VHH binders against Abasic site processing protein HMCES (HMCES). Designs and how they scored, part 182

Target 1, 269 residues: Abasic site processing protein HMCES (HMCES), of Homo sapiens (Human) (q96fz2)
Amino acid sequence: CGRTSCHLPRDVLTRACAYQDRRGQQRLPEWRDPDKYCPSYNKSPQSNSPVLLSRLHFEKDADSSERIIAPMRWGLVPSWFKESDPSKLQFNTTNCRSDTVMEKRSFKVPLGKGRRCVVLADGFYEWQRCQGTNQRQPYFIYFPQIKTEKSGSIGAADSPENWEKVWDNWRLLTMAGIFDCWEPPEGGDVLYSYTIITVDSCKGLSDIHHRMPAILDGEEAVSKWLDFGEVSTQEALKLIHPTENITFHAVSSVVNNSRNNTPECLAPV

## First folded at step 17 (VHH)

Design ub110 (from ub0 with D102S; framework vhh_8pnl_2)
Fold by ESMFold2-Fast, scan of step 17:
Structure ub110 (fold): chain B 269 residues (1-269), chain A 117 residues (1-117)
Amino acid sequence: as target 1 above (269 residues)
Amino acid sequence: QGQLVESGGGLVQPGGSLRLSCADAGFDFSHYDMAWYRQAPGKERELVARINYGGTTNYADSVKGRFTISRDNAKSTLYLQMNSLKPEDTAMYYCAAGLEYSSFEYWGQGTRVTVSA
């Protein structure tokens, strides 16, 4: 996974993340650094994306089931990294393979600190290898969405504005991530950065690409991944597996260039 | 078979030079780590040179000072400049790209380099 869409305005994104804490209280996640959130139809590694994480990471004695939403850099910079420039990291940390996650120091250390997060997106993109052609076919991959049927029109056609409302009830893709906190050796703000855990593709995606993000399907899985105060690393890792609860459609080559940031990036072709 | 396509291989005499290219039509790999691997007849595949998204390079000891890896993200192309070629550089050369830590998930089919007198 190396390209996502996360284009919702901040208020719409926040409402899409409504949840219940351990006491059953309905809540919206509380923002950290909301000004760093940059919506885009075409997010690449090294850009900031919103993630959910437990409030307990920021407030001692907080209820570990309460959630913060924060923009973090895609591409984990380990807390022990001693150089000034994150681009000097020898190995790419955009993705972390589930099969070796406990063997790699860059990921094992933050996992030991409970630094699990849920990476939010409208969906992600993958490029299908096409035999006999010089082109790859990009696909937008996302959770199945609930379609609202409204029969109450008094003979008028739906307004074009109704198409813009499809995002008001969008079910966000929730991917398992690991984050870390890095203090630049020359001083400056602490950097929060994350990696997306990856697994072998499910049967439904195998013809598009052989790898997929570890998707947390449903609030129970999301809650257990985030709640490092009650759920151990070993128990949380049991949530990491392929899912078949996913859908996709082909999109145009506009998405290929990460600088293109328009709705055409995810529109069906 | 991948869409990463290697080119520039061929037959060259010892001491000669070759420039290998690796390209993918329409694919933006500017955020990917990229590498050149090689496999000589009867040998295991080995890393020749690696370049991360930020331009940081690593080289196998056998090629240091002779080979230079570089990338042109605007052209979606990876290069390997090979100077002072030796018979032991004879191999199939493979291009690789990836976003997973210490792993490459995209591979080319290879281009053949033969160094002989």
Scores: ipSAE 0.766, ipTM 0.868, lowest interface PAE 0.7, mean pLDDT 89

Design ub111 (from ub0 with D102Q; framework vhh_8pnl_2)
Fold by ESMFold2-Fast, scan of step 17:
Formats: sequence, structure tokens, C-alpha cells
Structure ub111 (fold): chain B 269 residues (1-269), chain A 117 residues (1-117)
Amino acid sequence: as target 1 above (269 residues)
Amino acid sequence: QGQLVESGGGLVQPGGSLRLSCADAGFDFSHYDMAWYRQAPGKERELVARINYGGTTNYADSVKGRFTISRDNAKSTLYLQMNSLKPEDTAMYYCAAGLEYQSFEYWGQGTRVTVSA
């Protein structure tokens, strides 16, 4: 996973994240640094994206089932990193493999601190290698929606106008992430950054790409992943597996250039 | 069936030079770590050089000072400039790309480099 869409205006995004705490109280997540949220149809690594995390990370004795929403840098910078420039980090941390996550210091240390987050997106993009050509076909991949097709279709042409009308009740994609906090050695603000956990693709996606993000399907999975006060690392990792509850459609090559930020990036072709 | 396409391999005499290229016209690798691996006859595949999205490089001791890895994100192309080639550099050379920590999910089919009189 290396490209997402997260374009909803802040207020719409916040309402889409309505949730119930452990006591059954309905809540909206509370924002940290809301001014740093930059909606886009075409989010690449190193940009900021909104994540959900437990309030207990910021307030001692807070109910660990209560949620904060905060923009974080995509590409985890470990707390132990000693250089001043994150681009000097030798290995890419955009994604981390589920099968080795507890074996890698960059991920094991923040997991030990309960630094689990849920990465929010409209959906993500993957590029299918086309046999017999040197071109790739991009696809937009997302949860089944009430107002969209339940199965993938690559032959349907649809207008951006039709797609714009489905956003009012869009079910956001919720991906399992790990975050860390890095203090620049020469001072400045603490950098919060995350990685997306990846798994083998499900049967439905195997013809598009052989890897997929670990998707947390439903509020029970989301709440257990976030609640580091009640759910151990070992128990939380049982939520990390491929899911079949996804759909997709082909999109135009406009999405290929990460500088393009228009509805055409995710419109069906 | 390869995901990346390598070119520039060939037969060259000891002390010669070659420049390998790795490209995919339909994919933006600018945020990916990229690498060159090689596999000599009868040996395991080994890392030759890595370059991250920011241009930070790392080289195997056997090629340090002789090989230079570079990238041109506008052309979606990775390069390996190989100087002072030795018979021991004879191998199939593969490019790789990835966003997963210490792992590459995209691989090419390879280009052959032979260093011989």
C-alpha cells in the first residue's frame, strides 16, 4: 500500500468516525492539530494523513476506549533515530510486514508502548501489471458502500458527478497502523509518524496485487486495535489478516502522478 | 511476467564499464526504496546497492567505490553505473522496489552481465 485517497472535509471526516466508547456512549473523536489535515484524492508516503488513536496516549487515566484523531506523517520515524533528516533513514517504513512486525526493532518498540493507530482513507490504490504490455492498470480499492457496487467492475464507465453524490454516507477504510514519536536532535516539535501493516492479498485482490493493507473490518476490530489499555499486543495482532470484504474498480492513469489531486483520480473508467 | 524491466547488461572485458537501467513506464516509484541484487552462477542472490526515496545510498563491500546507484524519478528509472568491472561481478542483475521495511515486493526478470576476456 503506497497511495490512498482521503479527501473528505474535516467535519464530514469527523462525523464518519462517530463511535461508541466502552460504556456505550456515542462520541466523535477529538482532534489534535486539526489545521494540519490536508484532504487529497492522492496521498503519497511522507505526506500527513489522519489516524485514530486512544486518548490514553495523551491523558493519564483517560478511558482507553476514547479516541483522538490526529494527522501523522506516513512513514514511521523511530524514536531512536539519531539523524536530523528523516530521509536519511536507511529503510523504507511506509509499510511493515505482519509476519515480521515483532522481530523488527523499529516496530517492536512502539508496539510495546501500545502505539497502535487506525489509518483512515476513502480507499487505497494499487497498480495491476498488464500481461503483454509495459503499462499498469490502477485500481481504487475500498469497503463496499450502500450506494456503490458490491462487486468489482472494470468495464463500467461512470461520471465524476455520480461519484460525488456517494460521499455523504461513505464508509471510511480503516487500516491497522503502528506509530512512533520522534524528537528532532536539534530541537523542534515532536514528529508523530506511522506505518501501515501489510498482509498477503485476499483472493479477491490477488489478480491486482499480491500484498494488501491489514484492514480492520468493523467497529469491534477497530476498537480492539486502538484500546491498548485493555487489549495486549498479542491479542491485537490476532486482528491482522487478509479480508475479503472489499471492492474495487479501475481508474484512469491520472492517479499515477501523485501531484494530481482531483476527483478523476478515483472515478471509474 | 516480471514487474520491473532491466536493461544494459552485456559482455565486457575486465576493467570495463556498464550502465544498467531499470524502468517501468506505468508506475511511479519515487517514494519506493530501490535496489540492485545479483546472483552469480552457483551462488545465492546478494544485495549490491540500495537507494531510498531521499537518495540515501548503501553498497555491498565488494562493489563500494566501483559502482554507483542513482535514480531519476521524473523518468521512473533506476541506474547502476558499474566501473572497473571484475570477473567476480559476472552475474544476473535484478532490480527491486519496495515500501515494506527490509523487504522488496517488486522484482525484475534480470539482465545478464558477463566480465571476461
Scores: ipSAE 0.746, ipTM 0.862, lowest interface PAE 0.8, mean pLDDT 89

Design ub112 (from ub0 with D102H; framework vhh_8pnl_2)
Fold by ESMFold2-Fast, scan of step 17:
Structure ub112 (fold): chain B 269 residues (1-269), chain A 117 residues (1-117)
Amino acid sequence: as target 1 above (269 residues)
Amino acid sequence: QGQLVESGGGLVQPGGSLRLSCADAGFDFSHYDMAWYRQAPGKERELVARINYGGTTNYADSVKGRFTISRDNAKSTLYLQMNSLKPEDTAMYYCAAGLEYHSFEYWGQGTRVTVSA
């Protein structure tokens, strides 16, 4: 996973993250650094994306089931990194393989500190090999959405009114992530950065790509992944597996260039 | 077949030079780590050189000072400049790209390099 869409305005994104704490109280996640949130239809590694994490990471006595939403850099910079420039880090940390997560210091150390987060997106993109050519077919991959119209049509679905209606009730993709906190050696603000855990693709996606993000399907899985105060690393890792509860459609090559940031990036073709 | 396409292999005499290229016209690899691996007959595939998205490089001891890895993100192309070639450099050379830590998800089919008198 190396390209997502996360385009919702901040207020719409916040409402899409409504949740219940351990006591059953309805809540909205509280923002940290909301000014760093930059919505886009075409998010690449090294950009900032919103993640959910436990309030207990910031407030010593907080209820670990309460949630913060914060923009973090995509591409984990380990707390032990000693150089001034994150691009000097030897290995790419955009994604973290589930099968070796406990063997790699960059990931096992933050996991030991409970630094689990849920990475938010409208969905993610993958590129299918087209046999017999050097061309690739991009796909937008996302949770199945509740059908708000009983009788929809392809032409109507492309209208501005219909797209606005779709996003009002959009179910965000929730991916399992690990984050870390890095203090630049020459000073400056603490950098919060994350990696997305990856697994073998499910049968439904195997014809598109052989890897997929570890998706947390539903509020129970999301809550357990985030709640590092009550759920051990060993128990949380049981949530990491492929899911078949996913859908997709082909999109135009406009998405190929990460600088393109328009609705055409995820529109069906 | 072939997610990445290697070219530039061939037959060269000891002390000669070759420039390998790896391209994918339909995909933006600018955020990916990229690498050259090689495999000689009867041996395991080994890392020759790697370059991250920021241009930081790392080389196998056996090629350090002789080979140079570089990338051109505008052209979506990875290069390996090979100088002072030795018979021991004879192998199939593979291009790789990835976003997963220490692992590459994309591989080419390889290009053969033969160093012989």
Scores: ipSAE 0.763, ipTM 0.873, lowest interface PAE 0.8, mean pLDDT 89

Design ub113 (from ub0 with D102G; framework vhh_8pnl_2)
Fold by ESMFold2-Fast, scan of step 17:
Structure ub113 (fold): chain B 269 residues (1-269), chain A 117 residues (1-117)
Amino acid sequence: as target 1 above (269 residues)
Amino acid sequence: QGQLVESGGGLVQPGGSLRLSCADAGFDFSHYDMAWYRQAPGKERELVARINYGGTTNYADSVKGRFTISRDNAKSTLYLQMNSLKPEDTAMYYCAAGLEYGSFEYWGQGTRVTVSA
């Protein structure tokens, strides 16, 4: 997983993250650094993406089931990193393999501190190898969406008015992440950065790519992953596995260039 | 595995030079770590050189001072400049790219390098 879409305006994104705390109270996540949120149809590593994390990370006496939403840098910079430039990290931290997560210091240390987050996206992109050509076929991959008002499917042939309305009730993709906090050695603001945990692809995606992000399917899984005050690392890691509850459609090669940021990046072809 | 395509291999005499290229047609690898691996017949695949997305390099002891890895993100191309080639450098050379820590998800088909008199 190395390319996502997260284009919703901040208010729409916030409403899409409505949740219940452990007492059953309806809540919206509270923003930190909302001005760092940059919506885009084509987000690459080293850019900022919104993540959910427990309020307890910021307030020592907070209810661990309450949620903060914050933009974080994609590409985890470990708290122990001694250089001033994160690009000097020897190994890429865009993704973290589930099978070795507890063996790697860069991930084991923040996990021991409960630094679990849920990475938010409209969906993610993967590129399928096409035999007999030098080109790949890109796909946009996302949760199955709730059908509304007699629309059996969302397609390119729908009117522009109907297509625009799909985003008001879009079910965001929720991916399991690990974050860390790094203090630049020369001073300045603490950097929050994350990695997406990856697993073997499910059968439904195996013809597109052999790896996929660890997707947390539903509020029970999301709640358990975030609640480091009540859910141990061992219990949380049981949530990390492939899912078949995913859908996709082919998209234009416009998405190939990470600088392209238009609705055409995720529109069906 | 993936869409990476290696080129530049061939036959060269000991002490000679070759420049390998690894390119992709239409995919942006600029955020990926990239590497060159090699595999001689009957031997295990081994890492030759690695370069991260920021240009930081690492080399196998057997090639230090002789090989140089570099990348051109604008062209989505990885290079390996091979100097002072030895018969033991004879192998199939593969390029790799990845975003997973310490691992590569994308691999090329390989290009053959033969060093003999």
Scores: ipSAE 0.791, ipTM 0.885, lowest interface PAE 0.5, mean pLDDT 90

Design ub114 (from ub0 with D102P; framework vhh_8pnl_2)
Fold by ESMFold2-Fast, scan of step 17:
Order: C-alpha cells, then sequence, then structure tokens
Structure ub114 (fold): chain B 269 residues (1-269), chain A 117 residues (1-117)
C-alpha cells in the first residue's frame, strides 16, 4: 500500500468517525493539529494523513477507549533516529510487513509502547500488471458501501456524477498502523509518523496485487486495535490478517502522478 | 510481481562499462526504495546497491567505487552505472522496488551482464 485517497472535508471526516466508548456513549474523536489535515484524492508517502489513536497516549489516566484524531506523517521515523533529516533513514517505513513486525526494532519498540493507530482513508490504490504489455491498470479499493436513499447503490457501473452524492455516508477504510514519536536533534516540534501494516493479499485482490494493508473490519476490531490500555500486543496482533470484505473498480491513469488531486483519480472508468 | 523492466545488459570485456536502466512506463516509483540485485549461475541472489526515496545510497563492498546507483524520478527510472567491470560481475541483474523494508514487492525479470574476453 503506497497510495490512498482521503479527500473528505474535516467536518465530514469527523462525523464519519463517530464511535462508542467502552460505556456505550456516542462520541466524535477530538482533533489534535486539525490545521495539518490536507484532504486529497491522491495521498503519497511522506504526506500527512489522519489517524485515530487512544486518548490515553496524550492524557494520563484517560479512558483508553476514547479516541483522538490527528494528522501524522506517512513513513515512520523511529524515536532512536539520530539524523536531522528523515529522508536520510536508510530504509523505507511506509509499510510494515505483519510477518516481521516483532523482528524489526523500528516497529517492535513502538508496538511495545502501545503505539497502535488506525489509518483513515476513502480507500487505497493498487496497480495491476497487465499480461502481454508493460502497462498497468490502477484500481481504487475500498469497503463495500451501503445503499442509501440519497446516493443509491455504489457499484462499478455507477456514473461519476452518482459518486459525488455518496461521500456524506461513506464508510472510511480503517487500516492497522503503528506510530512513533521522534524529537528532532536540532529541536522543534515532536514528529508523529506512522506505518501501515501489510499482509498477503486476499483471494479477491490477488489478481491486482500480491500485498494488501491489514484492514480492521468493523468497530470491534478498530476498538481492540486502538485500546492499548486493555488489549495486549499479542491480542491486538490477532486482528492482523487479510480480509475479503473489500471491493474495487478500475480508475484512470490520472492517479499515476501523485501531484494530480482531483475526483477523476477515483472515478470509475 | 515482475512489474519492472530492466535494460542495458550485454557482453563487455574486463575493464569495460555498462549502464543499466530500470523503468516502468505507467508507474511512479518516486516514493519507493529501489535496488539492484544480481545472481550468478549456481549462486544466491545478492544485493548490489540500494537507493531510498531521498537519494541515500548503500553498496555491497565488492562494488564500492566501481558502481553508482542513481534515480531520475521525473523519468521514473533507476540506473546502475557499472565501471571497471570484472569477470566476477557476470550475472543476471534485477531491479527491485518496495515500501516494506527489508523486502521488495516489485521485481523485474532481469538483464544479463557478461564480462569476458
Amino acid sequence: as target 1 above (269 residues)
Amino acid sequence: QGQLVESGGGLVQPGGSLRLSCADAGFDFSHYDMAWYRQAPGKERELVARINYGGTTNYADSVKGRFTISRDNAKSTLYLQMNSLKPEDTAMYYCAAGLEYPSFEYWGQGTRVTVSA
């Protein structure tokens, strides 16, 4: 996973993240640094994306089931990194393989501190190799969306105009992430950065790409992943596996250039 | 898998030079780590050179000072400039790209380099 869409205006995104705390109270996540949220149809590594994390990371004795939403840099910078420029980190941390998460210190250490987050997106993009040609076909991959009286059914046969009406009730993709906090040696603000955990592709996606993000399907999985105060690392890792509850459609090559930030990036072709 | 296309291999005499290229016409690898691996007949695949998204490089000891890895993100291409080639550099050379260190999720089919008289 190396490209997402997260284009919802801040207020729409916040409402899409409505949840219940452990007591069953309905809540909206509280923002940290909301001014750093930049909506885009075409998010690449090193840009900021919104993540959910437990309030307990910021407030001693907070209810660990309460959620904060914060923009974080995509591409985990380990707390131990000694250079002043994150681009000098000699290995890529955009994704973290589920099979090596406990072997690599860059991921094992923050995971041991409970630094689990849920990465939010409209969906993600992958590029299918086409047999007999060097061309690739991009796909937009997202949760199945429910039928509503406003938007109707969401499907591959729907026209681009119909897609404009679905965003008010869009079910956001919720991907398992790990974050860390890095203090620049030269001073300045603490950098919060994350990686997306990846797994082998499910059968439904295997013809598009052989890897996929670890998707947390439903509020129970999201709550357990975030709640590092009640759910151990060992128990949380049981949530990391491929899912078949996903859909996709082919999109235009406009998405190939990460500088293109228009609805055409995710519109069905 | 096998989505990158290598070119530039060939037959050269010892002391010669070759420039390998790795490209994909339809994909932006600018945020990916990229690498060159090689595999000689009967031997395991080994890392030759790696370059991260920021241009930071790392080389196998056997090629330091002779090979230079570089990338041109505007052209979506990775290069390996190979100078002072030796018979022991004879191998299939593979391009790789990835976002999940230490593995690479994209690989090419390889280009053959033969160094002999």
Scores: ipSAE 0.723, ipTM 0.857, lowest interface PAE 1.0, mean pLDDT 89

Design ub115 (from ub0 with D102A; framework vhh_8pnl_2)
Fold by ESMFold2-Fast, scan of step 17:
Structure ub115 (fold): chain B 269 residues (1-269), chain A 117 residues (1-117)
Amino acid sequence: as target 1 above (269 residues)
Amino acid sequence: QGQLVESGGGLVQPGGSLRLSCADAGFDFSHYDMAWYRQAPGKERELVARINYGGTTNYADSVKGRFTISRDNAKSTLYLQMNSLKPEDTAMYYCAAGLEYASFEYWGQGTRVTVSA
């Protein structure tokens, strides 16, 4: 996973993240640094994306089931990193393999601190290798969506007008992430950055790409992943596995260049 | 198979030089770590050189001072300049790219390098 769409305006995104705390109270996540949120149809590593994390990370006595939403840099910079330039980090931290997550210091240390987050997106992109040609076919991959005016799920065959209307009730993709906090040696603001945990692709995606993000399907999984005050690292890691509850459609090559940021990036072709 | 395409391999005498290229016209690898691996007949695949998205490099001890890895993100191309080649450098050379920590999810089909008298 190395390209997402997260284009919803801040207020629409916030409402899409409505949740219930441990006591059953309906809530919206509270924003930190909302001015750093940059919606885009084509988000690449090193850009900021919104994540959910437990309020307990910021407030000592907070209910660990209450949620904050904050933009974080995609590409985890470990707290122990001693250089001034994150691009000097030896290994890429855009994604973290589930099978080695507890073996790698860059991820084991923040996990020990409960630094689990849920990465939000409209969906993600993958490029299918096409045999006999140098071209790849990009796909937009996302949760099945419910049509508000008709009984049924939204699909590639739906009209552009129906696709424009769907964003008001879009079910955001919720991916398991790990974050860390890095203090630049030369001073400045603390950098919050994250990695997306990856797993082997499910059967439904295996013809597109052999890897997929660890998707947290439903509020129970999301709540357990975020609640580091009540759910141990070992219990939380049981949530990390491939999921079949996913859909996709082919998109045009416009998405290939990460600088292209238009609705055409995710439109069905 | 369309993911990464290596070129530049061939037969060269000991002490000679070769420049390998790895390109993909269908994908933007500018945010990816990239690497050259090699595999000699009957041996396991080994890392030769790695370069991250920012240009930071790392080399196997066996090639330090002789090989140089570089990238041109505008052309979506990775290079390996190989100098002072030795018979033990004989192998199939593979280009790799990835976003997963210490792992590569994209691989080429390889280009053959033979160093012999």
Scores: ipSAE 0.762, ipTM 0.874, lowest interface PAE 0.7, mean pLDDT 90

Design ub116 (from ub0 with D102W; framework vhh_8pnl_2)
Fold by ESMFold2-Fast, scan of step 17:
Structure ub116 (fold): chain B 269 residues (1-269), chain A 117 residues (1-117)
Amino acid sequence: as target 1 above (269 residues)
Amino acid sequence: QGQLVESGGGLVQPGGSLRLSCADAGFDFSHYDMAWYRQAPGKERELVARINYGGTTNYADSVKGRFTISRDNAKSTLYLQMNSLKPEDTAMYYCAAGLEYWSFEYWGQGTRVTVSA
């Protein structure tokens, strides 16, 4: 996973993250650094994306089931990194393989500190290899969406107005992430950065790509991944597996260039 | 078969030079780590050189000082400049790209390099 869409305006995104705490109270996540949220149809590594994490990471004795939403840099910079420029890190941390996560110090250490987060997106993009050509077919991949009116299936309905209305009640994709906090050696601001955990693709995605993000399907899974005060690393890792509860449609090659940021990037073709 | 495509391989005398290229016209790899691997017949595939999105490089001990990896993100192309070639450099050379820690999910079909007197 190396490209997502997260285009919702801040207020719409916040409402899409409505949740219940451990006691069943309805809540909205509290923002940290909301001014760093940059909506885009085409988010690449090194950009900031919104993640959910437990309030307990920031407030002593907070209820660990309460959630903060914060923009973090995509591409984990380990807390032990001693150079001043994150681009000098010699290994890529955009994605973290589930099969080696406990073997790699860069991921094992933050996991041991409970630094689990849920990475938010409208969906993610993958590029299917096309037979007999060097061209790739991009796909937008997302949770099946609940329909609130007689509009037809997403990507099949020839109704641009109905397609635009889906964002009001869009079910955001929730991907398992690990984050870390890096203090620049020269004493600048603390950098929060994350990686997306990856697994082998499910049967439904195998014809598009052989890897997929670890998707947390439903509020129970999201809650357990975030709640490092009650759920151990070993228990949380049981949530990391492929999921079949996903859908997709082909999109235009406009998405190929990460600098393109228009609705055409995710529109069905 | 839509994959990374290597070119520039060939037959060269010991002490000669070759420049390998790796391109994918349909995809933006600018945020990916990229690497050159090689595999001689009957041997395991080995890392030759790696370059990250920021241009930071790493080389196998056997090629340090002789090979230079570079990238041109505007052209979506990876290069390997090979100087002072030795018979033991004879192998199929593969281009790779990825976003996972020391793991590459995209691979080319390879280009053959033969160093022979």
Scores: ipSAE 0.721, ipTM 0.858, lowest interface PAE 1.0, mean pLDDT 89

Design ub117 (from ub0 with S103D; framework vhh_8pnl_2)
Fold by ESMFold2-Fast, scan of step 17:
Parts: sequence; structure tokens; C-alpha cells
Structure ub117 (fold): chain B 269 residues (1-269), chain A 117 residues (1-117)
Amino acid sequence: as target 1 above (269 residues)
Amino acid sequence: QGQLVESGGGLVQPGGSLRLSCADAGFDFSHYDMAWYRQAPGKERELVARINYGGTTNYADSVKGRFTISRDNAKSTLYLQMNSLKPEDTAMYYCAAGLEYDDFEYWGQGTRVTVSA
């Protein structure tokens, strides 16, 4: 997983994240640094993406089931990193393999501190290898969506008004992430950055790519992953596995260039 | 068929130079870590050089000062400039790319480098 779409306007994204806390109270996540949220149809590593995390990370007496939404840098910078420039980190932390997550200091340490987050996206992109050539076919991969008269479907949206309706009730993809907090040695703002945990692809995606993000399917899985005050690392890791509850369609090669940021990136071809 | 395509291999005399290229048509690898591995006849595959998305490089001790890894993100191409080649550098050279800690998801088919008189 190395490319996503997360294009919803801030208010639409916030409503899409409505949830119930442990007491059954209906809530919207509270924003941290909302001005750093940059919607895009084509988000690459090192850009900021919105994540959900427990309010308890910021307020010592908060209910751990209450949620914050915050933009974080994609590409985890470990808290122990001593250089001044994150690009000097000698290994890529865009993704974290589930099978070695407890063996890597960069991931084990923040995981031990309960630094679990849920990475939000419209969906993610993967490139299918075409046999006999060096060409690849990109696919947009996302949760199955409930079709309504008001929301429409992505394949049937032919006008700006219809495209807007597709997103009103869109079920966001919820991926398991680990984050860390890094303080630059020479001062400046604390950097919050995350990695997406990856697993072997499910049978439905095996012809597209051999790896997939660890998807948290449903509110129970999302709440358990986030609630580090009540759910141990060992219990949370049981949520990390492939899912078959996923769909996809082929998209235009326009998405290949990470600088392209238009609805054409995820439109069916 | 490989996922990345290497080129530039060939036969050179000791002390000669070669420039290897690794490309993927129409895909943006600019955010990926990339690496060159090699496998000599009868030996295990070994890391030669690695370059991260920001241009930070690491080299195997056996090639430090002789090989230079570089990338051109506009062309989606990885390079390995090999100078002062030795017979011990004879191997199949593989390109790799990935986004996971210390692992590579994408590999090429390899290009052969032979260094002999």
C-alpha cells in the first residue's frame, strides 16, 4: 500500500467518522490541526493523511474510547531518531509487515505505548503486473458501498452534481496504523507520523497484488484497535489479518503520476 | 516475467566501467526505497547498494568507493554506476523496490555482468 485517495472536504470526512463511545453516546471525532488536512485523489507517502486515534493520547483523564481526528505524515519517524532530517532515515516506514511488527524497534516501541491509529481513505490503489510487458494496470480498491438514490454509485456518476452525491454516504476505508511522535533535535513542532500495517493479500486481491493493508472491518474492530486504555497490544494484534470484504475496479493510468490529483484518478475505465 | 526491467549489463575487462539502469514504464517509484542486489554463480544473493526516497544511500563494504547508486524520479529510473570493476563483481544484478521496513515487494529479472580479461 503506497497510494490512497482521501479527497472528502473536512466536514464530509468528519460526518463519515461518526461513532459511539463506550457509554453509547453518539459523537463526531474532534479535530487536531485541521488546517493541515489536504484532500487529494492521489495521496503518496510523505504527505499528510487523516487518522483516528484515542483522545487519551492528548488528555490524561480522557475516556480512551473517545476519538481525535488528526492529519499525520505518512512514513513513521521513530521517536528515537536523532538526525534533523527525516529523509535521512535509512529504511522505509511507509508500511509495516504484520509478521515482523514486534521484531522491529521502530514499530514495537510506539506499539508498546498504545500508539495505534486508524488511517482513513476513500480507498487505495494497487498496480497489477501485466504478463509479457513492463506495463501495469492500476486498480482502485475500497469497501463495498451501500447504494442509495441520494448517494448514487461511482460507476454511474457522469456530472459534477452526481459525483458529489457518490461521496455523501461513502464508507471510508479504515486501515490499521501505528504512529509515533518525533521531536526535532534543533527544536520545532512535534512531528506525528504513521505507518500502515500490511498483510498477505486476500484471495479476491491476489491477482492484483500479493500484499494489502490490514483493514479493520466495522466499528467493533476500529474501536478495539483505537482503545489502548482497555485493549492490550496482544489483543489488538488479533485484529490484524486479510479481509475478503473489499471491492475494486480498474482505473486510468492518470493515477500513476502522484502529481495528478483529479477525479479521473479513481473513475472506472 | 520481472516486475522491474534491468539493462546495461555486459562483458568488461578488469578496471572497466558499466552503468546499470532499472525502469518501470508508466509507474512512479519516487516514494519507494530502491536497491541493487547481485548473485554470483554458486553464491547467495547479496545487497550491493540501497537508496531511499530522499536520496540517502548505503553500500556494501565490497563496493564502497567504486559503485554509485542514484535515481531519476522524473524518468522513474534507478541507476548503478560501476567503476573499477573486479572479477569478483561478476554476477547477475537485480533491481528491487519497496515501501516496507527492510523488505522489497518488487523485483526485476536481472542483468548479467561479467568481468574478465
Scores: ipSAE 0.716, ipTM 0.852, lowest interface PAE 0.9, mean pLDDT 89

Design ub118 (from ub0 with S103T; framework vhh_8pnl_2)
Fold by ESMFold2-Fast, scan of step 17:
Structure ub118 (fold): chain B 269 residues (1-269), chain A 117 residues (1-117)
Amino acid sequence: as target 1 above (269 residues)
Amino acid sequence: QGQLVESGGGLVQPGGSLRLSCADAGFDFSHYDMAWYRQAPGKERELVARINYGGTTNYADSVKGRFTISRDNAKSTLYLQMNSLKPEDTAMYYCAAGLEYDTFEYWGQGTRVTVSA
């Protein structure tokens, strides 16, 4: 996973993240650094994306089931990194393989501190290898969505205009992430950055790409991944596996260039 | 097919030079780590050189000072400039790209380099 869409305006995104805490209280996640949130149809590594994390990471006595939403840099910079420039990290940290996550210091250390987060997106993009051609076919991959009741409209869900209408009730993709906090040696603000955990592709996606993000399907999985106060690393890692509850459609090559940030990036071709 | 494609291999005399290229015109690799690996007959695959998304490079001790890895993100192309070639450099050379830590999801099919007197 190396490209997502997360284009919802902040207020719509916040409502899409409505949840219940451990006591059954209805809540919206509280923002940190909301001004750093930059909606886009075409988010690449090193850009900021919104993540959910436990309030307990910021407030010592907070209920660990309460959630903060914060923009973080995609590409985990370990707390122990000694250089001033994150681009000098030897190995890419955009994705973290589930099978070696506990063997790699960059991920094992923040996991030991409970630094689990849920990465939010409209969906993600993958590029299918095409036999007999020099091109790849991009696909937009996302949770199955509730269909709008059709009221005499033909092909409503297939048109770009009707595709735009579904955003009001869009079910966000929720991917398992690990974050860390890095203090620049020269001083300045603490950098919060994350990696997306990856797994072997499910059967439904195997013809598109052999890897996929670890998707947390449903509120129970999301809450257990976030709740580092009650759920151990060992128990949380049991949530990391491929899922079949996913759908996709082919999109235009416009998405190939990460500078393109228009609805055409995810519109069906 | 639409995979990473290596080119530039061939037969060269000891002390000669070759420039390998690796391209995929349909894909934006600018955020990917990229690398050159090689595999000599009867030996395991080994890392030759890597370059991260920011241009930071790392080389195997056996090629330091002789090989230079570089990338052109606008052309989606990775290069390996090989100078002062030795018979020991004879191998199939593979390019790789990835976003996963310390592994690569994308691989080419290889280009052969033969260094003989």
Scores: ipSAE 0.777, ipTM 0.881, lowest interface PAE 0.7, mean pLDDT 89

